# VHH binders against Phototropic-responsive NPH3 family protein NPY3 (NPY3), part 2

Target 1, 272 residues: Phototropic-responsive NPH3 family protein NPY3 (NPY3), of Arabidopsis thaliana (Mouse-ear cress) (q9fn09r205to476)
Amino acid sequence: DWWVEDLAELSIDLFKRVVSTIRRKGGVLPEVIGEALEVYAAKRIPGFMIQNDDNDDEEDVMEQRSLLETLVSMLPSEKQSVSCGFLIKLLKSSVSFECGEEERKELSRRIGEKLEEANVGDLLIRAPEGGETVYDIDIVETLIDEFVTQTEKRDELDCSDDINDSSKANVAKLIDGYLAEISRIETNLSTTKFITIAEKVSTFPRQSHDGVYRAIDMFLKQHPGITKSEKKSSSKLMDCRKLSPEACAHAVQNERLPLRVVVQILFFEQVR

## First folded at step 15 (VHH; from m1 with S102A Y107V)

Design m6
Fold by OpenDDE, fold request of step 19:
Structure m6 (fold): chain B 272 residues (1-272), chain A 118 residues (1-118)
Amino acid sequence: as target 1 above (272 residues)
Amino acid sequence: EVQLLESGGGEVQPGGSLRLSCAASGFTFSSYWISWYRQAPGKQREWVSTIYEGDSTRYAESVKGRFTISRDNAKNTLYLQMSSLRAEDTAVYYCARETWDAGEMDVWGQGTLVTVKP
């Protein structure tokens, strides 16, 4: 809508007032409000769409923080009012600008409600500069926790086991991809953190454990110095019985895997 | 025989759009992570995008917001929709299958040339 672009030209205070008035009068869909917010964010938040390493002055950061917090407060309550991608962008910015915990929690909650719509790239959220890690891995854990919480609530309400299972399966695949990528990129990823995240989705319904195998193998590849115990613990995340034949074929030749796991795979192949 | 075959390359003006295809044979896309790479003249091969199981995606920063990776499992075809093309996007584009060896690509296409020129 043409008016959405016009609104993006307004100061945040005026924008807030106008949007509030529009909402009060009614007749505008929450999705349109969400769109207006997204357009505004894209225009007014530096690096919102494209991560720019521009070292903004502290004052600029505070202004951006305030802007972002205001936008978060303006989010419609309806789940479908905004895209998961937009929420994730907001979250990324919130982390970057060190927004308040409440705003980050709210965004995490909302993202958790629709985590199956996220992409692996979306979950690669950069940590603030000066941290031990390049990426904020804890935030992903939080998102998964929120997802689990929301799914449990739905189960209580709709008894529709099928929809939730599909969603869980999708999230499991998503997290498998994420774990593989974060293992590749984040050199400081600890075994404990890897396992902790993986365990969050380990009980989710899966047709195969090929994804988790990929994640494990990536982790092991990037962490050749881990202990035998750590190797064993990480490998336990995988059910060898749920590997595809192709994955099995590779796994039995994989020197990074514990011997016990290899033997287990061989055993299960023989009984198939 | 396992094979990947890229198509759809050509000349396009800056700001233009192009859709690349990668046809797979000998295996099923749905079970694999598939990626696009590109190699500009005189430069090293660069990762562009990956599609994971469940069709989750990741993009290089240089192409975020402009490129879209997708796949049709029924057709065993990978796609790269490119928009807002720039001169720096000029390259031979390759699709590659990620093997079970973590992060390794075991099957590559022959590539398709994309030239962005005024």
Scores: ipSAE 0.904, ipTM 0.961, lowest interface PAE 0.4, mean pLDDT 92
Fold by ESMFold2, fold request of step 19:
Structure m6 (fold): chain B 272 residues (1-272), chain A 118 residues (1-118)
Amino acid sequence: as target 1 above (272 residues)
Amino acid sequence: EVQLLESGGGEVQPGGSLRLSCAASGFTFSSYWISWYRQAPGKQREWVSTIYEGDSTRYAESVKGRFTISRDNAKNTLYLQMSSLRAEDTAVYYCARETWDAGEMDVWGQGTLVTVKP
């Protein structure tokens, strides 16, 4: 849309007034309003497209906080109006610029409504300066919890719905990829944290457990110092009967797995 | 046999666009995690983007917002849509399949050259 780029040149006060007027008149899809907000954020919020936080200034932080809070207040309520990735970038910025708790809670709620549309890259959020980890894992746990809470509420109210199962399946695949990536990078990722995250989606429908196996194997490979008890606990996250033949073939030769697990895989392969 | 065949490279002006393709054969394409890598002259090969089962994605910071990875499982083809190209994007681009040894690639294409004119 031709006017979206021109609106991004306006001060935030003028931008808000123009967008508010357009919304009151109607005739513009919420998705177009969402695009306008996204273009504005990309142009006016430093580091929005790139997750770096060089060159902080207290006066700049206050200005950016106000701008960000205004943009969050302008988000259309329609679920389809903005992408999950955009919402996650807003959440990252809201933490960096110390926006109020209410804005962060609203963003987390919105992200939870459509977490199945997120990408693994969206969830790889750099941790605050001076933290123990490269990525902020706690914020992702919150997003998963929001999704789980909202899907449980829908399950209680609706008849069985294929859409709800599809959303759960997509989130399960998303989290498999996410766990693999944080396992690759985070040398101090605890077994407890890995299992806690994996268990949040463990009952979701999956066509196979190959993705779970990949995540477990990445964790074991990158954390060779964990105990035998920890290896056993991590390996219980997958159902060996749901592994593909290709995954089974690799797993039975995988020295990182507990021997009992390897034997169990061999047994189930012989039976089927 | 397992094969990956890249195509779509060429010369382009700064700010231009290209679409790379990677035709896959000999394996269950939709169930593998597949990546693009690139290697500029005199540099080490570097990761560009990955697509996971379920078509979730991840990008290197240097290309985020400019490149889009996707795939068509019906055609067994991986794509990299590149836009806003810069001189530093000049490289040979490779597609690669992640092996079952976590984090390692076992099958590489031969590469396709992308040259962004100075």
Scores: ipSAE 0.653, ipTM 0.860, lowest interface PAE 1.5, mean pLDDT 86

## First folded at step 18 (VHH; from m6 with S31K)

Design r4
Fold by ESMFold2, fold request of step 19:
Structure r4 (fold): chain B 272 residues (1-272), chain A 118 residues (1-118)
Amino acid sequence: as target 1 above (272 residues)
Amino acid sequence: EVQLLESGGGEVQPGGSLRLSCAASGFTFSKYWISWYRQAPGKQREWVSTIYEGDSTRYAESVKGRFTISRDNAKNTLYLQMSSLRAEDTAVYYCARETWDAGEMDVWGQGTLVTVKP
């Protein structure tokens, strides 16, 4: 909408006042309010959409923190008002500018409500300086936990089983891709962390376990020094009976897999 | 047997848009992770974007917000919608399929040239 670009020119205090007045009067869809917030954030938060120059000026950080906290406070409650991608960008910025716990919890809750709409790229959130990993893996664990919590509430309510199963299936595929990418990049990714994340979605419906296999194989390839026990534990994440014929054909020739897994695949292929 | 065929390249003015296509055949298209790469003259080939099973995506920092990867499983076709094109986007663009050997690409297309005029 035309007026949202004009509002992005205002100071944060004036922006808040105008948006609050518009919401009080009614007649504007929550999605339009969400658009106004997104346009404002893109214009006023350095590096919100893309990487920008580093600035260690602590006064600037405090100003950006206050701006971010104000924008989060203004988010419409309606689920459809803002995109998952926008919420994740707000979360990334909130970590960078050290926003308060309340704001981070609310963002995580809302991202969890619509995690199936996220992309692998959205989940690759840079860790703070001084961290041992390139990407912040703990924040992604929190997002998955929020999704699981809300899915459990929907299951108890018994509202829309096919929609809930579709959402879970999409998140399972998302996490398979995510695990493959952090395995490729992170030299410090432990076997326990890999398994912990994978297990959060292990019971979700999948048409096949080919994506799980790809994530496991990437982990094994990039972490050749792990123990036999660790290889066994990682490989148990997939159900060999659920591998496609193409995946099975590759897996039985894959020297990175434990021999017991290869034998199990061959056994089920003979029966199947 | 397995093929990837790119098309849609051409000349464009700065700020312009192009849509690249990659027609796939000989495999179950929806089950594979497929990527776009590009190679500028005299430079190494670089990753641009990936689409995963389930159509989740990831982009190189240099193209985020300007390029959109997508696919149509009914047509077995991968797309790259490019907008806000810049001179540094001039390159031959390739599509590639990730093999079962994790992180390896086993099938590459022929490439399609995109030229952004100065």
Scores: ipSAE 0.657, ipTM 0.867, lowest interface PAE 1.6, mean pLDDT 86
Fold by ESMFold2, fold request of step 19:
Structure r4 (fold): chain B 272 residues (1-272), chain A 118 residues (1-118)
Amino acid sequence: as target 1 above (272 residues)
Amino acid sequence: EVQLLESGGGEVQPGGSLRLSCAASGFTFSKYWISWYRQAPGKQREWVSTIYEGDSTRYAESVKGRFTISRDNAKNTLYLQMSSLRAEDTAVYYCARETWDAGEMDVWGQGTLVTVKP
């Protein structure tokens, strides 16, 4: 839509007035409003697309905070109006520019409603300089918690189980990929943190536990100094009965796994 | 018999677009993590993008916002939509399937050349 790019040249006050008028008059899909917000954010928020942290102008920070808070206030409530990736970028920026708690909470809630639409890359959010890890893992833990809370609420209200199971299955796959990637990169990722995150989605439906196995094996490979007890604890995250034949073939030759786990895999493979 | 075959490379002007394809055979394409890599003349092969089970994605910073990885599981084909191409994107592009051993690829395609004119 031609007007979307033109609106990105306006001051935030004028942008808000124009978008509000368009929404009041109707005839424009919420997705187009979301596009306008995304284009505006990409042009006007420093570092929105490529995240950096060298901006330390106090007046500029206050201006950017106000701009960001205004954009968050303008988000259409319709679930499909904005992408999960865009919401995650807004959340990242809201922390960087110290937006109010209410804006951050609302963004986390909206991300949790559609976490299954996120990409692994969306969740790989750079930690601030001086942190222990390359990626901010705590923010992702919060997003997973919000998703879990909302799906538990839907289950209590007798929502459609098939729709929730599909969403849960997609999030399980997403988190398997995420855990594998942070395990590959983060030398400081503790066994406790790995297990805590994995357990949040451990009961979600999965066609197989191959993704869980990949995440566990990546963790073991990249953290060879962990104890036998830690290897045992992390290996309990997967159900050996749910490994595909291909995963089983690799796992039985995998010296990183506890011997007990390899024996269990061989036992279950024999009866399959 | 596991095979990957890239196609769609060619010459393009700076700022142009190109779509690469990677045809897969001999395995259940949708269940594997598959990546694009590239190798510029005289340089080491570098990671470009990965698509995971469930079609979640990840991109190298140098291509983020310009490249889109996707796949069509019915056709067993991986795609890389490349836009806003720059001279530094000139390389042979490969698709690769991630092995069960972390950080290693067990199947590589033969590559397709992308040349972005200066």
Scores: ipSAE 0.645, ipTM 0.860, lowest interface PAE 1.6, mean pLDDT 86
Fold by OpenDDE, fold request of step 19:
Structure r4 (fold): chain B 272 residues (1-272), chain A 118 residues (1-118)
Amino acid sequence: as target 1 above (272 residues)
Amino acid sequence: EVQLLESGGGEVQPGGSLRLSCAASGFTFSKYWISWYRQAPGKQREWVSTIYEGDSTRYAESVKGRFTISRDNAKNTLYLQMSSLRAEDTAVYYCARETWDAGEMDVWGQGTLVTVKP
C-alpha cells in the first residue's frame, strides 16, 4: 500500500501515533501493520537489511536501540502478521544494538513459533563484540526451546500430531544445517555447546540422519584437537541405522569418526 | 555419471535480473547440499549461496537481499535468481555439490558467464 511508504518517512514518535490510531480505528489487517513496520525498519534502522558493524557512535546506538524497541512493542499479536525473516532481522539488530532482554525474549518467542520458516543464514546471529564467540549460539538454543514450548502447547490443545511432526522434521533439518555451518565458521564452538544444541532436536522425527552426520563431520573437521571422549559423545548424536547408503559409504571411510562408529555402520550395512 | 550443468548466463544491464539454472544428473538431488560460486576476472572464486536439505538457505553478504537460491527436486535443477545486478556481480557462476566430506565439493559445473554492463 502506498501509505506504508509514506509512514516510513515519519519520526518514530509520529509513526507510533499514526499506527496506533490506525489500529484503534480498525479496518487494517495485522499483516499490513506488519508490513508497515518492516518498511519502516528497513528505512530507519541502519544495517537492518545488510548488517554493517560500523555503529561507532554510542548516541546513535542508543537512538537505534530505542527505535527498535519501539518497533518490537508495536508488533501485532497475530502470528501471521509478520514474516519470520522480518523477526529474525529484528532479533539480529536487537543483539547488535544491545536491546533489552524483554524485547529479545519477545522476538525469540515469536520466531520460535515459526522456526520452521527460518533459514540457516537467519540463525547465524552475530554476538556483541568482546564475547567468547563471534556468533550468538545461545540465542539459537533459546529459539529451539521456544519452538519446543510452542509445539507442546499445540499438543495440549489437541492439534494434529502430523503437523507437529512435520514442523519438527523441518526444524531438525534446519538445525542440522546450522550446526554444520556454525562448526565451520565459529572457531570457539565448544563440544558441549555443539552437543547441547544438537540434543535439542535429537528426538525430532527424521527420515534420515544424513544431516546430523554432516554436522558431526564438519564439527570434527574443524575441531581436530578434541578428545576421544568428545568425539565419541558428538558421534552419539547420530543413529547409524538411519544413514543413507551414500552417507554410509562416506562414513565408513571417514577417519575423523570413532572406530566404533565405523564398525557399527559396517555392521548395519551387512544386516540390510 | 554425476554431473552439474549451469545455464542462463548472459549480458544484463545494471539493476537488471537474471535467472541461472544448474541441471543435476547421476545422483539423488534432494539429498545433497548444493552451492553457487562465482569467479570474477582476476579474482578468486567466492561462495555465493547454499541450499541445504529441506531447502533452507544461506547467502554471502554481498548478495543478500538480491539473490535467491532455490531448487526443484522433480527436475533435479538448482536455480539462482539474481536481481538488482551490479557490475561487481560480473563473473562466471558455478554450481557445486557438497560431498559428505565436511565442506568439500566433489562435483562442479563448467560455469555460466554473467556480465553486468551498462
Scores: ipSAE 0.912, ipTM 0.965, lowest interface PAE 0.4, mean pLDDT 92
Fold by OpenDDE, fold request of step 19:
Structure r4 (fold): chain B 272 residues (1-272), chain A 118 residues (1-118)
Amino acid sequence: as target 1 above (272 residues)
Amino acid sequence: EVQLLESGGGEVQPGGSLRLSCAASGFTFSKYWISWYRQAPGKQREWVSTIYEGDSTRYAESVKGRFTISRDNAKNTLYLQMSSLRAEDTAVYYCARETWDAGEMDVWGQGTLVTVKP
């Protein structure tokens, strides 16, 4: 709508007042409000769409922080009012601008409600500069926790086991991909953190553990110096019985895997 | 025989759009991670995008917001929708299958040339 673009030209204070008035009068769908917020964010938040390393002065950062917090407070309550992608962009910005914990929690909660809609790229959230890691891995853990919490709540209300299982399966695939990628690109990823994240989705329904295998193998490949114990612990995340024939064929030749795991795979192949 | 075959390349003006296709044969397409790469003249091959199992995606920063990777499992075809094309996007584009060896690509297409020029 043409008026959405016009609203994006307003100061944040005026924007907030106008949107509040519109909402009060009624007649506008939450999705339209969400759209207005997204357009505003894209226009007014530096690097919102494209991450720019522009060193904003401290004053600018504070202004951006305030703006972002205001936008978060304006989010419609309806789950479908905003896209997961938009929420994730907000979250990324919130981390970058060091927004308050409450705003980050709210965004995490909302993302958790629709985590299955996220992409691997979405979960690669950069940590503030100067940290131990380039990417904020803890926030992903939080998102998974929120997803689990929301799923449990839905189970209590709708008894829709099938929908939840599908959602869990999708999230499992997502996280498998994420774990593989984060293992590849984050040099400081600890074994403990890898396992912690993987364990959060280890009980989710899966047709196969091929994705888990890929993640494990990537982790092992990028961390050749880990201990035997760590290797063993990481490999336990995978159920060898749930590997596809193709994955099994590779795994039995994989020198990165513990011998015990290889033997297990061989054993199960023979029993098939 | 396992094979990937790219198509859809051509000349386009800056700001234009182009859709690339990668036809796969000889393997279960939906189970694999498939990626797009590109190589500009005189430059090294660079990663562009990946589609994972479940169709989750990742993009290079240089193409984020402009390119969209997708696949049709029924057709065993990978796509790259390119929009807002720039001169810097000029390259031979390749699709590649990620093998079970972590991070390694075992099957490459022959590539399709995309030229962005006025």
Scores: ipSAE 0.910, ipTM 0.964, lowest interface PAE 0.4, mean pLDDT 92

Design r4
Fold by OpenDDE, look of step 18:
Structure r4 (fold): chain B 272 residues (1-272), chain A 118 residues (1-118)
Amino acid sequence: as target 1 above (272 residues)
Amino acid sequence: EVQLLESGGGEVQPGGSLRLSCAASGFTFSKYWISWYRQAPGKQREWVSTIYEGDSTRYAESVKGRFTISRDNAKNTLYLQMSSLRAEDTAVYYCARETWDAGEMDVWGQGTLVTVKP
């Protein structure tokens, strides 16, 4: 809608007032409101669409923080009013601008409701400067927790088990990919954190554990100094019986895996 | 034989669009992570984008919002839709299959040249 672009020219205060008036009058779909918010964010939030390393002055950061918090407060309540991608962009910016915990929680909740729509790239959220890791891994844990919470709530409301299982399966694939990538990129990823994240989705329905295997292997490759115990613990995340033939073929030759795991894979291959 | 074959490269003006294709053969396409790389003249090869199992995606910051990676499993074809092209996007573009060996690429295409110039 052409008027959405015009709204993006307004100050945040005027924008808020106009949108509030529009909502009060009715007749505009929540999705259109969401679109207006997204267009406004894209125009008014530096680095919203493309992360720029431009260090803004403290005053600028405060202004941006306030703007972002206002936008978050304006989000329609309807689940389909905004895209997961937009929410994730808001979350990334909220971390960058050090927004309040309430706003971050709200965004995390909303993202959790539709986590299956996220991409691996979406989950690579930069941590504040000075932290132990470049990427905020804890926030991903939070998103998964929110997803689980929302899924449980839906189950209580007698939603079809099939839909939830499909969603869980998709999220499992997503997280497997994320774990692989974060293992590759984040050199300070601890074994405990890796396992903690992986365990969040370990019970999700999966046709294959190939994704988990990739993640484990990537982690092991990037962490050659981990203890035998840690290696064993990380490898337990994978059910050897659910590996594809191709994955099995690789795994049996993988010197990074515990010998016990290799033997298990060989055993299961023989009984197939 | 396992093979990747890129196509769709050419000359385009700044701000223009181009769609690259990567035809895969000899393996179960849908199960693999496939990536686009590019190499500009005199520069090192750089990662552009990856599509994962389940069609989740990731992009380099330099192309985020402008490029879209996708696949058609029925056609065993990977795509890279490029928009808002810039001079710095000029490069030979390659598709590559990631192996089971963590982070390694075992199959590369021959590449297709993209030239962005007025």
Scores: ipSAE 0.888, ipTM 0.954, lowest interface PAE 0.5, mean pLDDT 92
Fold by ESMFold2, look of step 18:
Structure r4 (fold): chain B 272 residues (1-272), chain A 118 residues (1-118)
Amino acid sequence: as target 1 above (272 residues)
Amino acid sequence: EVQLLESGGGEVQPGGSLRLSCAASGFTFSKYWISWYRQAPGKQREWVSTIYEGDSTRYAESVKGRFTISRDNAKNTLYLQMSSLRAEDTAVYYCARETWDAGEMDVWGQGTLVTVKP
């Protein structure tokens, strides 16, 4: 709404007071509160739209940390009140400003509730300065773990089988793309880390395993120094029965794959 | 015959908007990862954006927040909505399909020229 832009000009103390008053009076949907928070964050947190690690004033960092923690505390509980993209931007900022664990855990929980709405680009979160990798892979593992935990609880309660399977399928595709991109970028990505992430979504429904194959092939192509045993372990992530004819045709010629995998593909094609 | 054909390029003022299209034929569009690239005069071709299976996306830092990639699988068409255009965005824009050789593009369009007036 139009007043949302005007609220973004207020100090955080006044913003909090106005939003609290609006919530007490009622009559405003949680989605509008979420919009107000998003517009405020975009205006008042430098680099919010794009992760920015160029803070060089300790007092400024403390002010931004406090601002961010206040915004997180104001998030409406309703799932639809905020977008997954906004939550991920808050998480990126919380890493940059070193926010407390409680705030980061709550953000991770909220992102996990709607991880299927994330984009590959959202998951490419810059690692803290001095880290071993360009991107923070551990934070993505946490998000996937949170999604898995929540879907397991929904499965146990039998709340929405069709919706849950659709969410899992979308997350599987998301993670296939993510794995391909971190494999392309991270020259020292370990086979253990690649497999650990892939296995978290390995049982999720997929129409085909073509995306898994693409991620595996990117990993093998960009990490030629891994052992033969490591190649076999990573290649087992895909189910050759679920490859499209086009993927099978390529895989049979793919010298990066272990011979055993090629033989399995050929055998499967013969019995069909 | 696998084919990609871009359209929608033209001249715009700084701060303006433009929508590019890329029509695809000869393959199952929704199963492939498709990207936009661009090449300014005298420069190397650079990646702009990718859309993955399931319509998840990724953007180059130089265009994030200003460009939106999308597609319509029923029409086999990829789009790039460009806003807040700058002189630096002047380039020929190409769409490309990622092949089964990981990271390689096997089909390129002919390109469409976008000019942002100085």
Scores: ipSAE 0.677, ipTM 0.870, lowest interface PAE 1.4, mean pLDDT 86

